# VH-VL binders against Protein ULTRAPETALA 1 (ULT1): the designs that were tried, part 38

Target 1, 237 residues: Protein ULTRAPETALA 1 (ULT1), of Arabidopsis thaliana (Mouse-ear cress) (q8gza8)
Amino acid sequence: MANNEGEMQCGSMLFKQEELQEMSGVNVGGDYVEVMCGCTSHRYGDAVARLRVFPTGDLEITCECTPGCDEDKLTPAAFEKHSGRETARKWKNNVWVIIGGEKVPLSKTVLLKYYNESSKKCSRSNRSQGAKVCHRDEFVGCNDCGKERRFRLRSRDECRLHHNAMGDPNWKCSDFPYDKITCEEEEERGSRKVYRGCTRSPSCKGCTSCVCFGCELCRFSECTCQTCVDFTSNVKA
Key: E = the ipSAE of ESMFold2; O = the ipSAE of ESMFold2 at other seeds; V2 = 0.75 times the mean of E and O plus 0.25 times the DockQ between their complexes.

## First folded at step 17 (VH-VL; framework fv_prolgolimab)

Design f2 (from j1 with light chain V95L; at its last look DockQ between E and O 0.67; V2 from the best seeds 0.66)
Fold by ESMFold2, look of step 17:
Structure f2 (fold): chain C 237 residues (1-237), chain A 121 residues (1-121), chain B 106 residues (1-106)
Amino acid sequence: as target 1 above (237 residues)
Amino acid sequence: QVQLVQSGGGLVQPGGSLRLSCAASGFTFSDYAMYWVRQVPGKGLEWVSSISYSGGSTYYADSVKGRFAISRVNAKNTMYLQMNSLRAEDTAVYYCAKEYERDSNEAFDIWGQGTLVTVSS
Amino acid sequence: QPVLTQPLSVSVALGQTARITCGGNNIGDYNVYWYQQKPGQAPVLVIYRDSNRPSGIPERFSGSNSGNTATLTISRAQAGDEADYYCQVWDVSTLVFGTGTKLTVL
């Protein structure tokens, strides 16, 4: 299926064989490495699952508690909470893998390599804006000049600004919330598509394909636009 | 009133056995993990063993693994520690403890009064 | 398994502030708990998850945790605060206690 050999990042390239030595449940997939993982609760016992490590830095955990539903892929933090450790919030130290028959916390393994690298590449030493996810910018076209203007989607407030702009059929450059942007021919700073790790990819289709915040964060129950009304109606069912 | 009342200690010879008991009252015993922690007189605390709410999972410190067995009978609101193949190093005051509801698995809020176990020939 | 080191003893004048340290490699990445134990008695939890007090523990007890050191602080020390103090962490599937500190109120 398609000849993407030159651009693929195979799971076999993520770690050297000796780095995975003695780990239980290793399975190398097309673009991931999978291992058995777990989290211990003295109240409920050990929860056991499968951890997938991706070159993007994503970490996905799948456990038997939700068979037959792929929308229940868990982050490590969600898995920690699901395992009965409701208040700990220390998943790097509390989620473990088996190496040589012993429980070893993720923080002491190579398995966080790509997660840590992804955090560094997307790292923002911005303490005043709280925790942020790294994702592609999205663009809104000006009704007057046709220029596309870049919106940052790193917080709920920024997502709301983009949502409102996408829902405004008369949106113009003068409505841009971050800087004074005009329709003047030479003004192009707000249109750059490759800034902050974005490629020249097509913009998102609104909140239906949001990478960072999910549907509930990207939809606003108090908004009257048809997209938010439709989402709110479906969720209340 | 939440209480843990212990019994079953005493003097034994090396290689001997004892069973410690911890009787609970004032809370729903079957909702919580329970713990044994010991202390050599004049020295520090050491976690010994833990048991899940149902008794289905047990955990042990390496120093006692294979020699001690934790159990519980929820109908009696009682936890036990069966200690076999006792060594001089097992001489300590043994406390039972209840997990802290606000911080499951990481802390204890209620402790028993302690039971002295002396292993000496 | 982490080693949690505490000073053997700490002295404080009546009414002054005592600080008891708990040292461990990257202990700031753990939740730290503190117990008070008076002679002949069972331990009592005085701080949970670094800096929180259980019901009934006076506000004079406070805690902090960052880097390689967690600290229990007892302000306006009283004679009744004289006790042994232990820090404790969760280590993947086990619990680890610090070496213990005898607090003497002078």
Scores: ipSAE 0.663, ipTM 0.859, lowest interface PAE 1.2, mean pLDDT 78
Fold by ESMFold2 at other seeds, look of step 17:
Structure f2 (fold): chain C 237 residues (1-237), chain A 121 residues (1-121), chain B 106 residues (1-106)
Amino acid sequence: as target 1 above (237 residues)
Amino acid sequence: QVQLVQSGGGLVQPGGSLRLSCAASGFTFSDYAMYWVRQVPGKGLEWVSSISYSGGSTYYADSVKGRFAISRVNAKNTMYLQMNSLRAEDTAVYYCAKEYERDSNEAFDIWGQGTLVTVSS
Amino acid sequence: QPVLTQPLSVSVALGQTARITCGGNNIGDYNVYWYQQKPGQAPVLVIYRDSNRPSGIPERFSGSNSGNTATLTISRAQAGDEADYYCQVWDVSTLVFGTGTKLTVL
């Protein structure tokens, strides 16, 4: 019985051969299983990519839909948005693989096995009570020129800067906290605004807090804006 | 004024062909996916076909695949549905529709007036 | 593709609240859309992505979606609300409509 170099790999232990039966584009790597995947937009057509499944529960997608795409690794949620489905937010049902020649959503495949197991480990009450909070970039419009400027919401301080800017009816490009700019600086193209820095991992803890915009709990008790005052008063009462 | 104006319906024998037209105005036609949805008289709605903004991708319900062909000419703001090998089951009111601006690819906001296609021997 | 089952008919007294259901296995995992269709007319979108109203739709129209059931709620029902109502979802690469519900305002 001759041994082949590298035949016993972590990737080969992730799924039984019959679990991957008839899937298109299956490649077994050292610590992952890779398959062809896609997402359909009736506006733009099908986006086609490669999905890698890891024993950690991580899911990585390399999109091949346009030449020159530099995003090496996407989450399934980011791939769904990249494919032109920006508001759907249902990647388990919208990202598909090909099984027996048919599009099958990820939610109906074994490929989510390790992702689902990782999600079960997020059983603490503060993690299991609702939808996972994603920390994303947001935009504030200039009162003078109407151009929108990108705010990062990665830390409590950055979220406070965004909150304060949204509460300022006279906010201008010159008030932008990350760079010294004026209204003469060009606005981001709309196609770039869709990239908001979504998390790649269901277990990512990349932010210390969430704030008023996109958050059910406001955390700025020292802020004097009416939204923060109302929240603080209601929580204390 | 955003509108879709349809034409091309009528009575046809089984096995026959018809071409439906949907002329758009009041919006940038070439920015949007377009759709055909049908309704058998007295029954519910059924999605039939979709076409991408450029016409480069087309999608069909299984019930019509291989028999119907959707197309568009963006310079004329017009979408078409070529219906071949028609069957009695294809008898319906056919609507063209524009994708909903706020929720791309999942819903429709502007519908044409509907065109009756009757397939009867 | 999923089967979206609606009751054939629902009756509501004028000024009361109507609830129209759309049943599907794990329909809470989909975005649900609702259309109103009056006789001889094209459908009109009344709810998008479960619970949002397009411009021009009265606030008395609302929606919810969880588990196996999505619900369209029409508060303070008016005679003009009498129509057929359809739910709809996106399924992978296709669009699927519910079976339809006739709302009668008594």
Scores: ipSAE 0.662, ipTM 0.859, lowest interface PAE 1.2, mean pLDDT 79
ESMFold2 (binder alone), look of step 17: mean pLDDT 90; pTM 0.902

Design f3 (from j4 with heavy chain E101P; at its last look DockQ between E and O 0.49; V2 from the best seeds 0.59)
Fold by ESMFold2, look of step 17:
Structure f3 (fold): chain C 237 residues (1-237), chain A 121 residues (1-121), chain B 106 residues (1-106)
Amino acid sequence: as target 1 above (237 residues)
Amino acid sequence: QVQLVQSGGGLVQPGGSLRLSCAASGFTFSDYAMYWVRQVPGKGLEWVSSISYSGGSTYYADSVKGRFAISRVNAKNTMYLQMNSLRAEDTAVYYCAKEWPRDSNEAFDIWGQGTLVTVSS
Amino acid sequence: QPVLTQPLSVSVALGQTARITCGGNNIGDYNVYWYQQKPGQAPVLVIYRDSNRPSGIPERFSGSNSGNTATLTISRAQAGDEADYYCQVWDVSTVVFGTGTKLTVL
């Protein structure tokens, strides 16, 4: 997909140089900024790791003692728990970075900027009849015939229907919540599937640049799936 | 019975040194972080220092950093606070305390009886 | 370090409800602990993580924490509840206590 500017978003565009001044362990990647971070337990001592901040609002933490495996990626809440603070659940104030030689909690840094922005955008999608929706359309495949059916994710109820369908190993065309259909109904043509109804916000450059990766609209505290559990844990902390 | 028994307090001149002891019984001492908390008579509580379960990590309030040293000998079930370069402002009742809850270690459930340290000319 | 501000004193009539506040900027983002201390004694933990009671603490003691204020509530106040009360938080790598409140039961 072609950009108007012909450029990809890179880590150096996420923060101004002065915003990262005196932070320890700053590395700028292709699509993230990485810094040294930690969490303190008086029982076990300091746990030290690397925090990656993404323009999507994602936050990923890896232990420096772990030999470079993506499966060892932690959310900030999981890192807090890993450090020996299982029931604290206050990661914004308990995970720190080093600025000017001092421990500074994430909540007092610019590093939460994109996390906070993604949360605010998703929160707004629930509160207006004419408001832009920050979730793109998604597709769920039928277990019987393999045909894909479009789900619109414009409200919490619609997001719940999609979430439940994705979690159902036996989901079928007849389970489609918006119309009574069967496997005999034609699937959308591939050329139409690329149009996902993405938000038209000035801060979003289309489906390839702006999509929700988790918010109160599309994550459910009563759900036991790992995605919802991880999100709910991060929000509670 | 779970208890912490303190000793080592007393009167000392400014610039002097004193060592406090906290002896534990009734629980597995080597599993827990331990703490010192002080209280100026008639005033509030102030955290002073903490030590990890093994003694490998120590933490200090800014007001005592560089002057006080916390240590432990797990074989003796005993924690110590070495206080050097004492000042009048260090006059207080000193409590040792055990971490709680175990899975967050943000607070304290078992406290010693307290020992008075008086720093006066 | 953050300052946890408590009123110097609170009075409550016997059998009535006392509320002791602990003020701090965004204290609702922290886990708050409460201690009771009687003269000449070590503190006793009465509330942990905002609203939970340790074993042995009467149900008359409860807690809440949101926004800029945490509150210890003592219902059906008894003469034996007369004590100093401290809130406490964990702050990054340190422990911070509130300024303390003397509760007087009338």
Scores: ipSAE 0.656, ipTM 0.859, lowest interface PAE 1.3, mean pLDDT 82
Fold by ESMFold2 at other seeds, look of step 17:
Structure f3 (fold): chain C 237 residues (1-237), chain A 121 residues (1-121), chain B 106 residues (1-106)
Amino acid sequence: as target 1 above (237 residues)
Amino acid sequence: QVQLVQSGGGLVQPGGSLRLSCAASGFTFSDYAMYWVRQVPGKGLEWVSSISYSGGSTYYADSVKGRFAISRVNAKNTMYLQMNSLRAEDTAVYYCAKEWPRDSNEAFDIWGQGTLVTVSS
Amino acid sequence: QPVLTQPLSVSVALGQTARITCGGNNIGDYNVYWYQQKPGQAPVLVIYRDSNRPSGIPERFSGSNSGNTATLTISRAQAGDEADYYCQVWDVSTVVFGTGTKLTVL
């Protein structure tokens, strides 16, 4: 239903026929629905345009009604300003469509459905990222001594170091970024699992996956390691 | 000194006609939309009609659509309201008004003194 | 078209604060304008865009708008503030006025 990377949504699936009933200028495109829209200024008259609604929540307006208006795509707020009305972001009540011969503001139509859903998704994502995601500590076994070294995974750099260590079949404790940590008994105190961060409480909100597949904090799109390549290949549609 | 001076009111029979005028001074009349707003005695304000800066676009309240015609002559700094097929409910004080603010044009800053129109048999 | 409901009358003692409400469904999504009208005179704009004063309007006049209610506030009320007050919004392509409130200064 929602768009995903590598998928396309047909425009005819965006709205039921009865949701668009009596609306002027309806045209269903490849991945959008298009309708006639406008904005009224008593100073300059009505500005008339075409509004495209996308499943991504994007809204695009192409103005048709004035000399010098080009093919540039406008946001609804830019279209309102183009029509001669700067109302401090009140465009939902001022940009209208024609339903049954009457001007109806966008705020009272179904046409904002995907725009509103996109805003909710963004708000949920901000809330999740605003509640800082904290990775659990991870451990990688040394090829030489068999002891495990701690990776705290609190920054992107630390996540990359852990990712590289996991991808190196010959990784050793001496390859860890802390110069003072080796396989010597004294220096191995820092590698002990007692320093593992969040306890195994079910209420811990930290990231449960610190490899580049599941956590956006530690994922880096430029990674060419075989694990990332295999993951990407396996999820292609 | 911005001013709107009205004239043209009076007593008329139901079904009759009147023409109101609104003469502007102290601002560049041809840059602004202009409005008619009426007030039934003892009652509130009601928007009646508006006209674009050039006269190219006109707008009407549903209660007067098809019966009233707004016009302007920019060379004379004057706006008019032709009122036809008058009814008893059209009895009111009629005000002309200038659009404001410049950027949103949602309201009115300067009003005329008002002209009484009485429709009675 | 939104219906903008105002109380029929409001009374205030000299020097005290008056509040006049303008009720409408989701009126907080509109820019609200306020007019003062004294007997026998044309209306005068006293508040624009919810809370701003035009030039020449005393700072005693202020406004707010949120949810379903816009409010005109007149502090240190004077005898000269006795008038009718109207709220107003722009609705799509039309202008809508409130029902009006008579302010009496006692």
Scores: ipSAE 0.598, ipTM 0.844, lowest interface PAE 1.5, mean pLDDT 77
ESMFold2 (binder alone), look of step 17: mean pLDDT 92; pTM 0.930

Design f4 (from j4 with heavy chain S104T; at its last look DockQ between E and O 0.58; V2 from the best seeds 0.63)
Fold by ESMFold2, look of step 17:
Structure f4 (fold): chain C 237 residues (1-237), chain A 121 residues (1-121), chain B 106 residues (1-106)
Amino acid sequence: as target 1 above (237 residues)
Amino acid sequence: QVQLVQSGGGLVQPGGSLRLSCAASGFTFSDYAMYWVRQVPGKGLEWVSSISYSGGSTYYADSVKGRFAISRVNAKNTMYLQMNSLRAEDTAVYYCAKEWERDTNEAFDIWGQGTLVTVSS
Amino acid sequence: QPVLTQPLSVSVALGQTARITCGGNNIGDYNVYWYQQKPGQAPVLVIYRDSNRPSGIPERFSGSNSGNTATLTISRAQAGDEADYYCQVWDVSTVVFGTGTKLTVL
């Protein structure tokens, strides 16, 4: 994904001021525009978060209460599900922003401009190899050698194992439970991000389909917003 | 048996007030959002209001905002609709409804029997 | 915000197929629900998320949704199908019902 200076605008150039008029929570960053957004569940109430729009077409949503870095970002679809709308699967219509004090769905705003342009290029079938990376694993760095090791978060046990590794300040390659792994150079082939279809990009850091269940360090466990409280309560049993 | 039993309807003058009740049984009331939907006899259905599982969030149709107040008491398995500043246009049969467990926030599987509210001089 | 327009009435001969439409701008972008209401009774859900049937609803009830039109189809119509029918969608934070259709089985 090439982010050359000629293909990307600064955040202040993504939208005209008139296009963002009366929109709540607008913050213009270095290469993004951020706005307040939300999703409504009559069962749980409104989930409120911040949406970042990038010139690449990427969309990132963070919970209002999380203090974390961009590694904890959600896609709009994951945010819809997080808010308690699991069965709807209509995030363009269900995620809203506030314009003039009123909830307006993303599908009726200018905010999808770059996302839609990115989707049109995909629909022109420019990629005959076909498979997009729909799911990415998580990686943990070894404290001895700094190399990153792949964790496949497909089950509760695998998610717990990754969580424990992230919480261990002294985690090493030899602590990886599946293989005899050392910090020596010959071990690189099995740990590389690009192996088996994962590129070396920021988008490979987050796995929106894998959530750390039952974890006291879950990125939503310290959040006081209603959505995060409801999800952590539903995970604890 | 899952049931919603309604009460509190009647005749009231314009500008008056009524409180509707909806008593639930046969399910865990505090797990679900609850709804009020009304219907003018011979006309269509109109969503009026909804309330979250805990009562912490409430939602209203534009036609009733500022005049109606939905509430619930989970310890009593009962939902209420306080209707103030009533208008002739509010004359309808009012139904309470429970959200469907399988398809959250989009469908209603259990409805009350309905109660008539008549607003006239 | 969306207005869901249904025909006021539809007639069908016993044993024939009835089609009840629900028109709305880009209604194909919504999940559509259908309710049956007999006189003096509360509505009953017959189709959810465009085309799925709840338990107890006969297979002769079906649904579709694309573009600007959702359709409820009742094949092999029976006398007991005579009722009012409403479509419904979720719009942002509100519930919106269609205008309703009276189905008469001849």
Scores: ipSAE 0.614, ipTM 0.839, lowest interface PAE 1.5, mean pLDDT 76
Fold by ESMFold2 at other seeds, look of step 17:
Structure f4 (fold): chain C 237 residues (1-237), chain A 121 residues (1-121), chain B 106 residues (1-106)
Amino acid sequence: as target 1 above (237 residues)
Amino acid sequence: QVQLVQSGGGLVQPGGSLRLSCAASGFTFSDYAMYWVRQVPGKGLEWVSSISYSGGSTYYADSVKGRFAISRVNAKNTMYLQMNSLRAEDTAVYYCAKEWERDTNEAFDIWGQGTLVTVSS
Amino acid sequence: QPVLTQPLSVSVALGQTARITCGGNNIGDYNVYWYQQKPGQAPVLVIYRDSNRPSGIPERFSGSNSGNTATLTISRAQAGDEADYYCQVWDVSTVVFGTGTKLTVL
């Protein structure tokens, strides 16, 4: 068959062939490398998925545990939670790939190369705030005027403020928590929004820096995996 | 009162077999992963095996793979460890343990009383 | 799987602070659990996810984890704290226990 996605490129593109040796499920797309990955819960068993590694540092996981028309992509942290490791929060060590027939955590593979480079850039940009974990600013639109206001997502409290704002269908500029403003205040220019905003891929449906207190915005919507079903049911109860 | 009550230990010769039982009460047994952990007298703890809530997935330490088989019967609230081809190094106190429901199955909150397995000629 | 090395024994004077270490390469990247085991008894969980106490565990028990070392700290040591202590991590799909430490209260 004709290979429109191309064979795995090793050595000169994203990874050398030697770096991917004996790794299971390797496929090369246009500008990504895809491998089979998984996460183990002794309660539910192994969750199996496909991990895509991009030169931008983005990591996308498509879960194989409950196939369906829901093709939403997960971050590694969301996949860890989806697999039943909800409180662990150690996806670099809990998400594994198969090398030579053995489970190897992502932290011991070259697959995090571009993610780590992106994380260093993000940490550098946040150094003046003293934060090691980076989540770029998010924007919430006023229900009245449509102007977007910048939320800082550097702490659990700031993430909660953002969640509250996103959950309020009548949110207005006057509800902005950092300053007293009205719809008359000028909006930040679009070029600044691009740099400060979340660099999520189109397939990203969740954010691992969010603090969930029963908020439906933080759940992994439309996933029918038993772990996600149990999480959703427990949050609503 | 959450309890795990064990039975089935004893003395066996090398190459022999034993079946350990762990009977649960005071919680919904079929909701949780269950574990076997052993301890050589005077020495440390070693994870042996675990089984998923339904019994559909099983996991083993390398030292026992192919020789031990974990199983459960949820209707009887009981987990088992079938130990075959026993070796002197399998001599230990065997504990069953329940995953901790508050955490993501990384810890154990309730342990059985332990049963001694002695493998000696 | 990682090897979690603990000292064979630690001694502490009554009322003083005991520290029991658990050494492992990059153990700070793992969640660390601590168990107390008294003679003839099953282990009891005393610290979960590095530094949290289960209900019923006294505040004098605390934990930390960074770099290559996790530490269980017992302040104001009492005679009843004399026991064996084990650290534990989850590693990929397995459970790994430390080598164990006998704490003696003098």
Scores: ipSAE 0.691, ipTM 0.872, lowest interface PAE 1.1, mean pLDDT 78
ESMFold2 (binder alone), look of step 17: mean pLDDT 92; pTM 0.928

